# Ledger of designs, part 9: VH-VL binders against Nicotinamide mononucleotide adenylyltransferase (POF1)

Target 1, 258 residues: Nicotinamide mononucleotide adenylyltransferase (POF1), of Saccharomyces cerevisiae (p25576)
Amino acid sequence: MKKTFEQFRKSNLLFQVLKGPQHLECQKLFVLDSSFNPPHLAHFQLLSQTIKNFKLKDTRSHVLLLLAVNNADKLPKPASFPTRLEMMCLFADYLQEKLPQSVVSVGLTVFSKFIDKDKILHEQFVKGCSADIGYLVGFDTIARIFDEKYYHPLKISDVMESFMSGSQLYCLARGDCHLSAESQLRYASDILEGKFEPVIPREWGARIHVMQNDYPALRNVSSSEIRNKLKNGQVESLKDELPLCIYDYLINNKTIFD
Key: E = the ipSAE of ESMFold2; O = the ipSAE of OpenDDE; V2 = 0.75 times the mean of E and O plus 0.25 times the DockQ between their complexes.

## First folded at step 4 (VH-VL; framework fv_prolgolimab)

Design a4 (from p4 with heavy chain Y103W W106Y; at its last look DockQ between E and O 0.39; V2 from the best seeds 0.00; counts 0 for: pae E 10.1 > 2)
Fold by OpenDDE, look of step 4:
Structure a4 (fold): chain C 258 residues (1-258), chain A 122 residues (1-122), chain B 106 residues (1-106)
Amino acid sequence: as target 1 above (258 residues)
Amino acid sequence: QVQLVQSGGGLVQPGGSLRLSCAASGFTFSSYAMYWVRQVPGKGLEWVSAISGSGYSTYYADSVKGRFAISRVNAKNTMYLQMNSLRAEDTAVYYCARGEYSWGLYEYFDYWGQGTLVTVSS
Amino acid sequence: QPVLTQPLSVSVALGQTARITCGGNNIGSKSVHWYQQKPGQAPVLVIYDDSDRPSGIPERFSGSNSGNTATLTISRAQAGDEADYYCQVWDSSTYVFGTGTKLTVL
């Protein structure tokens, strides 16, 4: 994976699929954009809940695990990009098994911003199609996307119009967010009611989906939490937080986060 | 083909102990949460206990907490229910069941064992 | 603690449609699953996630869930459909079954 990663870096490509199909027919695309440091079952939960909650089980879908190599928001902390890619590929296999109605791919991009990612992904997967892209994200990401401080002096409504017109945002409410879980769950409806106008157009509320997280075992699962547990020798509990393939990978490569 | 085959159970006096077994085949056993559900003859279904795929996490209904212990040996594709301090009200047919995901959660039971009768009587 | 209420019994004529209800506070916000149990046999999953059918379950079986009521619908009822039917949900920390309904096919 190290060679593959270096090849991508040297290629000047903006986006590349490393695993799975590079082109698909018009179908629903779900994008899981994460650090994958490491992948974990909360990622699976988010995807699974999204598919089931919105009655998408009967439709063929494409799931893209996307890693941004120039993420300005996140320092490349401890696992290397090649290592993350290895884990992503393992996770992709896991997802493919659990989600037979979906095709799972792993991709790399140089873009850190969603609007840039979205343009490239539309070009690659949904060009000529009427399909929306579903982005699976954390609520903090949603909050950031709609924070006006990042857009001044431009308006969010102008900058994000193209993105929001062709995308859906999906997330699970969490307890470790700056907003209460209750507030997170009401976020979309509040937007629909115009509570954030004129900063956030009310019609965008229909494209934001905050779901309840009712699985205690996964409610507080995060990559950072997993890394901390590994650091502290709390490895047994990780069996219920990680796919077995990821768990085994981490156990056999304990120094990847050093 | 998914199969769950149960064994154990029988007649026991109050305060006694029994151990139930559930042997699984036809699927990757360690990838699934497993459950015990019981049914008093002529009555409804009651969830009793659950165990995660790894066996690390266990859950119990309030009615059996402290008395029942669920476990599994993934290498043997077998789940167990150790029942101690049995009471008359524990008399029921006990079913092992495989959990299945709903919305990212194990919410329902897609395969069931044939059931094992446990009778607690003096 | 949560209670799912089902009618004790439902009767249906051969070839007609049977409807079995499962009542619960805001049950429409949950996923409802249904099991069929014939005498002396283990329960069999017939509907999951409100309206999805497992492989092998006839299309005559369908489900819906809205408001405070979930419904199992059995169209073109057959003699073999005579059984007890249970609804079930996950509720925060426990699995809750309905009280059960005896379906009689006349």
Scores: ipSAE 0.052, ipTM 0.678, lowest interface PAE 4.1, mean pLDDT 91
Fold by ESMFold2, look of step 4:
Structure a4 (fold): chain C 258 residues (1-258), chain A 122 residues (1-122), chain B 106 residues (1-106)
Amino acid sequence: as target 1 above (258 residues)
Amino acid sequence: QVQLVQSGGGLVQPGGSLRLSCAASGFTFSSYAMYWVRQVPGKGLEWVSAISGSGYSTYYADSVKGRFAISRVNAKNTMYLQMNSLRAEDTAVYYCARGEYSWGLYEYFDYWGQGTLVTVSS
Amino acid sequence: QPVLTQPLSVSVALGQTARITCGGNNIGSKSVHWYQQKPGQAPVLVIYDDSDRPSGIPERFSGSNSGNTATLTISRAQAGDEADYYCQVWDSSTYVFGTGTKLTVL
């Protein structure tokens, strides 16, 4: 993945599919946007619980694992982007095995803001099709999407109208967020009731789905918690938090987070 | 040939203790979450406890928290339920079960042990 | 605390179709599993994930799940189908079994 990533970094490309179908093949698109540092079973649960809650088990869906990459950074960071891409490809294989009626792609983008990700995906992955796009994100990402400071001096209602009119956000409530799980579960209804007007239009609450975490063993699983356990040698519990292929990768490559 | 063979059980006074065992064979034991489910004679099924494949994560129904302890020794292919401070309402047939994952990690119990009766009576 | 309601009993004539319901608020958003239990025996899985059949379970056992009701259907009922039947889900934060249904084949 080093060579492929370096070619992307040196290119003028804004988005590239590195594994799986290059364009949307289904009318249902789920985009799992994450750092994948590493991928874990809570990522899988978010996807699978969304499919189940909306009765899509027998419906062919396209899943895009999406990683945002930045320009070269002079400071140390957790796993390198090529290493994350390797794990994302393993995770894509895992997802295809577990969801045989779905197709899975792995992609890169240069954009960190969701409005820019949504635009480039419509232009280059969806290619003008009418698609049911669902973004699968953590609640911290939802909070950031609707935080006015990231759009200043523009109004969030003006900037996000196109995104919110054509997309949906799916999230599992988490126990390790600043906002309590109970408050997270009420977030969409609070928006619908106008509690964040005029900054956040109330009709946007219909596009946000925060779900109860149906599997409490995964409620607090995060990439950072996994990296900490690996650093401290607490590896036995990680088999309960990771697909086996990711677990094996991490055990055989423990220095990737150094 | 997946097999779950239970042992333990019997009559115990209120406040007493008892340990149930579930010996597994025919599958890679450490790859599966394991469960205890109980049934009061003539009544329905009630989940009691769960343990992850590694044994790191344990879960309990509210009715048994602080009194029961689930454990496993993967080298012996055996799961245990330590039951302390037993009450009359704990009287039931106790089943061990293997969990299987599908769709969002929603577990179903694909193999069950034969059950062991625990009776808590003065 | 979630509750899965089943009828106490269902009767069916030999060779006819039995339907056993499992009621729960928005149960259609959950994966429903079904177990058969004969007297003095452990439960046996007969349907998982709403409609999937384990190996060795006859095709006359089928399942569906939508809205507030999941249904186990047993076509061409046989005397050997007499048993208690339980539905089961994961709901919110716990594993929940239905109240149980005694199926009698007449």
Scores: ipSAE 0.007, ipTM 0.564, lowest interface PAE 10.1, mean pLDDT 85
ESMFold2 (binder alone), look of step 4: mean pLDDT 91; pTM 0.931

## First folded at step 5 (VH-VL; framework fv_prolgolimab)

Design b1 (from a1 with heavy chain A50Y; at its last look DockQ between E and O 0.74; V2 from the best seeds 0.00; counts 0 for: pae E 7.2 > 2)
Fold by ESMFold2, look of step 5:
Structure b1 (fold): chain C 258 residues (1-258), chain A 122 residues (1-122), chain B 106 residues (1-106)
Amino acid sequence: as target 1 above (258 residues)
Amino acid sequence: QVQLVQSGGGLVQPGGSLRLSCAASGFTFSDYYMYWVRQVPGKGLEWVSYISGSGYSTYYADSVKGRFAISRVNAKNTMYLQMNSLRAEDTAVYYCARGEYSYGLWEYFDYWGQGTLVTVSS
Amino acid sequence: QPVLTQPLSVSVALGQTARITCGGNNIGSKSVHWYQQKPGQAPVLVIYDDSDRPSGIPERFSGSNSGNTATLTISRAQAGDEADYYCQVWDSSTYVFGTGTKLTVL
């Protein structure tokens, strides 16, 4: 992955698929946009529970694992982008094994803002197909997407119209967020009731889906919680939080988060 | 071949204790959630408890919470159910079972042990 | 605690089709699993995820799930199909089994 990542960084490309199909191959696209530091079972749960809750078992889905990289000299700690890309490829293989009807791609982009990610994906991955993109995100990411400070001096309602007209947001409520799980579950209905107008148009609540976490063992799993357990040598429970391939990778490379 | 072999049942008075064992073979034990399910003779099935593959996370039906303790020793390929403060309504055949998943999460039981009778009576 | 209601018994003539129902409010939104249990034996999984068969289960076993009813269908019933049958779901915090159905092959 080091060589592939360096080639991307030196290119003028805005988006690149590193593994799997280069373009959308199914009628439904799910995008997992995350730091993948590391990938974990709550990422998988978000995808699998979305498929279950929306009765998509018989619908072939394309899954894109997407990593944003926009400043190579300031690679975030703990894990480097090449290391994250290696784990993302292992996670893609895991997803393909567990969801054999799905098609999985791994990609990276230079864009950090979702409106820019959405634009480049429609242009270069979806290729003008008539498909809504389903973004699978954490609630902290939803909060950031709708935080007006990231768009100032522009209004969110003006900037985000294209994104919200072509996309859906899917999220599992979880306990390690600044809002309670109960507040997260009410978020879409609060928007529909106009609670956040004029900043967030009430109509957008129909495109945001916060689901109750049906599996208590995964409610508090996060990349930061996993990194903390590794730092403290508390590895005994991590098989409950990680795909085996990711667990093995981390155990064999214990210093990647140092 | 996947196999679950149980032991440890018997007759006990109310308020007493028993420990049930389930020895696993034919699969990588630590990769699987393990379960206890009970059945009153001639009646239906009731979930009792489950434990994560690592053994770190344990879960109980409300009817047994605080009285039963599930555990596993992965080095021995064995799961246990410690049953304390037993009541007459705990009388049942107890099965251990291996979990399999729906949509990547554990939702059903693909292999079962032979069952062990626990009788709680005076 | 949700309840999955099954008929107490179902009879079928040898070679005919048996249907065993599992009723629950909006059970169609859940994945339904089915177990066969013969007298004195442990349950055996025969259908998972509404309609999928484990390896070794004959194709005469099939399942469906929509609305308020899941159904286990056994085509070309054989004497060896006599057993108790249970449906089961995962319900966010617990595992729920149906009340059980005794299938008799006449």
Scores: ipSAE 0.060, ipTM 0.636, lowest interface PAE 7.2, mean pLDDT 86
Fold by OpenDDE, look of step 5:
Structure b1 (fold): chain C 258 residues (1-258), chain A 122 residues (1-122), chain B 106 residues (1-106)
Amino acid sequence: as target 1 above (258 residues)
Amino acid sequence: QVQLVQSGGGLVQPGGSLRLSCAASGFTFSDYYMYWVRQVPGKGLEWVSYISGSGYSTYYADSVKGRFAISRVNAKNTMYLQMNSLRAEDTAVYYCARGEYSYGLWEYFDYWGQGTLVTVSS
Amino acid sequence: QPVLTQPLSVSVALGQTARITCGGNNIGSKSVHWYQQKPGQAPVLVIYDDSDRPSGIPERFSGSNSGNTATLTISRAQAGDEADYYCQVWDSSTYVFGTGTKLTVL
């Protein structure tokens, strides 16, 4: 993966699929954008609950695991990008096994902003097909996307209109957020009620889906939490938080987060 | 083939203790959540407890919390239910069951043991 | 905690279609699973995820779920189908079973 990553860096490509179908093969696209440092079962839970809660079990879908790599001279920490890519590929295999009606791809992009990610995916991955794109994200990401301080002096309603018009946002409510889980769960309805107008158009509320995390064992799972447990030698619980293939990878490569 | 074979149970006085066992075969035991479900004779089914594949995560129905303890020894492919401070209302047939994923969630039970009768009576 | 309500009993003539309902508030948003239990035996999974059949379960068994009602349908009812049937859901970290329905084949 090291060579593959270096090739991507040197190619000046904005987007590249490293594993799985190179282009969209289904009408429904799920994009899981994360640091994957490491990938974990809460990522799977987000995707699976989305499929379940919205009755998409009979809908063929394409899942894209997307890793953003900026060209900044900043060394990714703690795991290197090649290491993350290896884990992403393992995770992709896991998803492919668990989701038989889905196809899974692993992709890289240089863009950190969702509007840019969305644009490049439409240009290079979807390629003119009619697609229903769902972005699987954490609530912190949603909060950031709709924080006006990041757009000043521009309006969120102007900048994000194209993105929000063609996308769905899915997330699980969490306890480790600045808002209570209850507030998170009401966020979309609050938007629909116009509580955030004119900053956030009320119609966008219908495209934001905050779900209750129905798996207690995964409610507090995060990459940072996993890294901390690994550092502290608390490896026993990791089997409940990681796909077995990822668990084995981490156990055999314990220094990747040092 | 998947098999769940139960043992233990029997007659016990109120306040007494029993331990149930469930021996699994035909699958990778440690990969699955396992469950106890009970049924009062002539009545419906009630979830009692479940345990994660690793055994690290355990959960209990409110009716048995603090009195029952679920555990597993993966090396022996066996799950246990330690029942303490038994009450008359605990009288039931107890089933062990294997959990299965429903699109990422452990939601249903695809295989069941034969059941074990527990009778709590003075 | 949701309550899943089933009819106490359903009767069906041999060769006809039986329908067993499971009612719950917004149950259509959940995945419903069904179990068959014959006297003196352990429950057997017959439908999972609303409409999927486990291996070995006849195609005569089907399921649907929408709104506030899930339905188990048994077409071409056979004498061997006589049993208790339970619906089940996962909800808020708990497993909830329906009240159960006795199916009689006439």
Scores: ipSAE 0.474, ipTM 0.807, lowest interface PAE 1.7, mean pLDDT 93
ESMFold2 (binder alone), look of step 5: mean pLDDT 91; pTM 0.930

Design b2 (from a1 with light chain Y95W; at its last look DockQ between E and O 0.84; V2 from the best seeds 0.00; counts 0 for: pae O 2.6 > 2)
Fold by OpenDDE, look of step 5:
Structure b2 (fold): chain C 258 residues (1-258), chain A 122 residues (1-122), chain B 106 residues (1-106)
Amino acid sequence: as target 1 above (258 residues)
Amino acid sequence: QVQLVQSGGGLVQPGGSLRLSCAASGFTFSDYYMYWVRQVPGKGLEWVSAISGSGYSTYYADSVKGRFAISRVNAKNTMYLQMNSLRAEDTAVYYCARGEYSYGLWEYFDYWGQGTLVTVSS
Amino acid sequence: QPVLTQPLSVSVALGQTARITCGGNNIGSKSVHWYQQKPGQAPVLVIYDDSDRPSGIPERFSGSNSGNTATLTISRAQAGDEADYYCQVWDSSTWVFGTGTKLTVL
């Protein structure tokens, strides 16, 4: 993976698929953008609950695991990009096994902003085909996307119009957010009611789906939490937080987060 | 082939204790959630308890919380249900069951043991 | 805790189609699973995820789920189909069974 990553860096490509189909093969696309440091079962839960809650089992879907690589950041911490890519590939295999109606790809991009990610995916992955794109994100990401302070002096409604017109946002409510879980769950309806106008158009509320986190064992799972448990030698509980393939990888490579 | 073989049932007085066992074979035991479900004779099914593959996470119905303890020894491919402070209303056939994923979540039971009768009576 | 309501009993003539309903508030947003139980035997999974069949279950068994009602459909009913049937859902930290339905084949 080290050579593959270096090749990507040297190629000056903006986007590249490293595993799985090189282009969109289904009408429905799920994009899971994360640091994958490491990937964990809460990522899987977000995807699986989305499919379940919205009755998408009979719909073929393409899942894209997307890692953003900042070329200016030569020292990603704690795990290296090649290490993350190895884990992503393992995670992709896990998803492919658990979701037989889906195809899974692993991709890299140099873009950190969602609007840029979306643009490059439309240009190079979707390639003009009709697609329903769903972004699987945390609530903090949603909050950031719709925070006007990041856009000033531009309006969110202008900058994000193209993105929001063609995308769905899926999120699980969490207890470790700046807003209560209840507030998170009401966020979309509040937008629909116009509570955030004119900053956030009310029609965008229909494209934001904040779901209840129904799986207690995964409610507090995060990459940071997993890394901390590893540091503290609390490895047994990680079997409930990680796919077995990732668990085994971490156990056999204990220094990857040092 | 998946098999679940149960043991440990019987007659006990109110306030007494029993331990049920469920021996699993035919699959990687530690990879699966396991469950206890009970059924009063002539009545419906009631979920009792659940345990994760690692044994770290456990769940209990409100009716048994604080009295029952689910556990597992993966090296022995065996799950247990320790039942304390038994009540007459605990009288039932107890089934062990293997969990299966519904869109990645443990939601339903694809294999069941033969059942074990527990009778609580004075 | 959700309550899943089933009819106490359903009768079907041999060779005809039986339908067993499972009612619950917004049950259509959940995945419903079905079990068959014959007298003196353990339950057997016959439908999972609303409409999927486990290996070995005849195609005569089918399921649907929408709104507030899930339905188990048994086409071309056979004498061997006579049993109790239970719907089941997962809700947060609980696994909930329906009240059960006795199917009689006439």
Scores: ipSAE 0.251, ipTM 0.728, lowest interface PAE 2.6, mean pLDDT 92
Fold by ESMFold2, look of step 5:
Structure b2 (fold): chain C 258 residues (1-258), chain A 122 residues (1-122), chain B 106 residues (1-106)
Amino acid sequence: as target 1 above (258 residues)
Amino acid sequence: QVQLVQSGGGLVQPGGSLRLSCAASGFTFSDYYMYWVRQVPGKGLEWVSAISGSGYSTYYADSVKGRFAISRVNAKNTMYLQMNSLRAEDTAVYYCARGEYSYGLWEYFDYWGQGTLVTVSS
Amino acid sequence: QPVLTQPLSVSVALGQTARITCGGNNIGSKSVHWYQQKPGQAPVLVIYDDSDRPSGIPERFSGSNSGNTATLTISRAQAGDEADYYCQVWDSSTWVFGTGTKLTVL
């Protein structure tokens, strides 16, 4: 992955698929946009629960694992992009094994903002298919997407119309957020009821899906929590937080986060 | 082929203890959640306890929490249920079961042991 | 724990179609699994994920799940289908069984 990543960085490319199909194969598209530092079972859970809750088992789903490379190391986060891309490829294989109806792509982009990611994906990955993009995100990401400060002096309703017309957001409620899980579950209906007008048009609530976390053991699993457990030598519980292939990778490469 | 062979039932007085065993064969034991489900004779099924493939994650029905302890020894392909502070309402046939995965996550039971009767009477 | 309500009994004539219901609030958003239990025997999985059959289960067993009701359907009922039937869901750290239905083949 080191050579492939360096070639991308030296290129003028804004987006590139490194594994799997280069374009959407006219299916339901889910984009899992994360640092993947490392990938873990809560990433998988979000995809699995989305497919289950919306009864998509008979639908071939295209999953894009997406890494943004311009801002990932702005904070001191240790795993290199080539290492993350390697783990993302292992995670893609895991997804294919566990969800055989899915097709999986691994890609990277220079863009950090969702509106820019959405634009480039529609232009270069979706390429004329009629399907909306389903973004699989954490609630913190939803909060950022609809926070006026990231768009000032422009109105969010003006900037986000194209994004909300072509995309949906899927999220699991989390117990470790400042906002309670109950409040998170109410967020979409609050929007539909006009509570955030005129900033957030009420129609957009139909595009936001916050689901109850059906698997509490995974509720607080995060890349940060996993890295902390590795640092402290608490590796036995990680068997229940990681795909086996990722667990094995981390155990054999414990200095990756140094 | 998958087999689950149970042992360890019997008659015990209230407040007593028993340990149930479930010996597995025909599959990679450490890959699977394992379960205990009980049934009062002539009545319905009630889930009792679950344990992850690694043994780290355990789950208990409210009615048994703090009194029962599920465990496994993957090197022996065996799961156990330690039952302490037994009560009359714990009288049931106890089944071990192998878990299977819905969309890659633990949800249901595909193979069952033969059942072991536990009788708690004073 | 959530309650999954099943009828106490269902009767079906030999060769006819039996339907056994499992009621729960918005059960259609969950995966429903079904078990057959004959007297003195352990349960046997007959349907998982609403409508899928394990290997070895005849095609006359089928399932559906939408809204507030999941249904196990047994077409061309045979004498050997006489048993208790339980639905089951996963619900937030709890494995919940339905109340059970005795199927009688006449």
Scores: ipSAE 0.532, ipTM 0.801, lowest interface PAE 2.4, mean pLDDT 88
Fold by ESMFold2-Fast, scan of step 8:
Formats: structure tokens, sequence, C-alpha cells
Structure b2 (fold): chain C 258 residues (1-258), chain A 122 residues (1-122), chain B 106 residues (1-106)
């Protein structure tokens, strides 16, 4: 995997699929956008609960696990990108088994901004097909998307109009975040009520879905918490937070986060 | 073939204690959520408690929280319900059940034990 | 916690279609599961995730779920279908059962 990542870095490519179908194979696309450091059951839960809650279990879907390797806002942290890609490939196999109506691809991109990710996916993955695109994201990502400092001097309403008109955002509320879970759950309705105008148009609240994780044990799970538990030898609880294949990988590679 | 075999029921006085057991076979026990569901004779079903496959996560209905303790010993393929400070209202047939994972949630009960009667009275 | 309301009893003639409802506020946004319980026996799962059947459950059993009502439908009713039927949902913090319906096949 290190060799594959180094080849991507040297290639000057903006996007590449490393596993699974190279192009969108059906009308419904879920883009699971995460640092995957490591992949965990809250990532799976976000996808599966979205499919369940929006009555999409009988809809053919394509799932893209997307890793951004040039993060504009965060300092790089262990594990290395090749190691994350290795875990993402295991996670893709897990998803394919658990969601047989779906096909799964693993991809990476140099872009950190959603407008750029959406643009490159339309150019290289969707390829002109009509697609119903749902982005599965953490709340910190939603907060960043709607932070005007990343767009100055342009208005968010101008920059993001095309993206928001063609996309849905799906999110599970989390406890390990500056904004409380209760406030996160009110975010879409607060937008619909105009509380973020003029920065965020109220009609975009209908395209943003922040859900309470129906599995209480996963409501406060985060990649940073999992990394800390592994470092501290608290491995028994990780069995409830990780797909078995990821748990096995971490137990056999305990130092990858050091 | 999946089997859940229960034991440990009986008659106890109010304020007493009783432990129920559920022995599982025919599947990888540690991979599944396990549950206790009770039913007052002639009445409906009521969820009581749940335990994750590892045993790390436990859940309780408000009516039993602080009095009942669910546990499991995966090496023995057995789940337990320790019932303390029993009340007349706890009189019921107690079923153990296996949870099945569908689209990310341990929501439904695919296999049930035969049930164990617990009677709390003088 | 939602209250899941079922009719106390439903009667159906042999060979006809029985419909058992499960009422709950916005129940169509949840997955509904159905259990059959015969006298003196443990419950048996007959429908999960609104409309899916476990292995061994005949196609006569079907389910639907929309708005405020989920429905278990038993077509071509047989004497062996006489039982109590319970709907069940997950509601954020708990597993909630319906009040139960006694089905009588006449």
Amino acid sequence: as target 1 above (258 residues)
Amino acid sequence: QVQLVQSGGGLVQPGGSLRLSCAASGFTFSDYYMYWVRQVPGKGLEWVSAISGSGYSTYYADSVKGRFAISRVNAKNTMYLQMNSLRAEDTAVYYCARGEYSYGLWEYFDYWGQGTLVTVSS
Amino acid sequence: QPVLTQPLSVSVALGQTARITCGGNNIGSKSVHWYQQKPGQAPVLVIYDDSDRPSGIPERFSGSNSGNTATLTISRAQAGDEADYYCQVWDSSTWVFGTGTKLTVL
C-alpha cells in the first residue's frame, strides 16, 4: 500500500480509485468522507442508519470511501496514509458483506474542500451520469463547509449553491465535539428557521440531516478516542466499536498510532 | 441449529434475589447482542435488558435499572440476569433472546429461549 | 418512548386476509418487526425490517410501514395462524413492543 500511495503522490493525479469499481455504477452514490484513522462502527452506522431511516434498503447504491490526503485545516497525525488505505480496504470488504445491495470503492483525493471534492467526483467518478449524491460526514465537516472564513471574499450562498442543489449531507451527532449533541441535532431546523441567514440560505436546511445514533454505545465513539484506547491497552471495549477485521488489524499492529 | 436453553426461575419473596441463566449453542455467541424480555402472564412483552457481544455495553429498562444486572461468560456460551430487590411487579415469564444486526442496528430478536417463570410473592 | 397501539383482537375467516395494525407517531420512519406467540410458547419472529421474512416463514405473511401505521398482513389465513401478534421498534434508548393482538381464525 505504501508503494501505491507514493505512486499517487508522484503522479500529480487529483483523484484515484484504489479498490472496487472505477466509476459510478448506479444512480445512488454515498460518499463516506473521513480520515479513517481508523475506520470504526460509527462510520458503518452512519451509512447503514441513513439507508434504513430514508427507506433506501431496496435502492441499489454505490459507496465511495474517500480519503483526503492534503488536509488544509488539520496537522497530519498517525497512522500514515498507506496504513489508513490498508484499513479502508478491509472496511470496504466489511461494507460489501453487510450491505449486499451496494458496491464499494476506495478512493483518495488531494482536495479538502467539498466543492472541489464534488467537482472532481463529477469529472472522474460520476462521469456525466445523473446521480443522487449523499455525503456522509462528521459534524466538524459540516461546520467547516458552512464557515464563511474559508470563502472570503465570496459568499457561501454563491459558492455552494450548485453543490447544495445536487447533494444531501448526512451526519450522526457526536459527543466529542465543541457543539453539544443537542445543538447538532437542531442544526438543520435552525437553518430552516433562518437563524444562520444571511450566511446559510434557509432552504438548505432541508438537505442537511443530522441524526441521533440509534446505537447508544456508538454515540461518543471517535477515531481519536479509539487511538487513545489502543495506546492505553483498553482493547476489550474496542470490540464493540470496531468491525472485527479492523479490530484484528489494530491488535496485530498496536504501534501504528505512536 | 440455534438453541437458547434457560434455567434459574422460581418463587421468591419481595426484596429477595434470583439469578437466571441462558445457555446458547449453534452460533458464535460472542458475535451477538443478547437480551432479556419479560411477559406478565396474560399480558404483553416488555424489554428488560441487553448486553453486547463482548459484554462491555449493557442496557436496562428504567423499571429495573439499579436492581438487575446482565452479564455473560463467552467461554461458557452463557448469559445471566441477576435480579435483586425483587418486587411483585417483576412477576413474569423471562425470555432470553438473540439480537440480529440489520442495516447497522441490533434491533430485533430472531431466536428466543423457552422462558423461565419468576414469581415474586409471599 | 413511543406507545405502540394494536387492536386487542382481530378475527378472520379461514382462507381470507387478516390485517393487524401497529400505530405510533411517525412509525414509518422506524423499522418495525413482528412476532407470533402461540399459547405456552416463546415468540417467533415472522417479519423484520418492515417487510422482510425470516427463512421458513411463508409468503402469506407480509408487512408494510408508512406514516403513523405499520401493518402485518396474513393472506389465506389458516387455523395454525391463531396466535398473539406483537409489533416492535427500536426507539433511540429502548426496544418497544406493541400492546399485542389476538388473532382468531374462524
Scores: ipSAE 0.013, ipTM 0.583, lowest interface PAE 7.7, mean pLDDT 87
ESMFold2 (binder alone), look of step 5: mean pLDDT 91; pTM 0.934

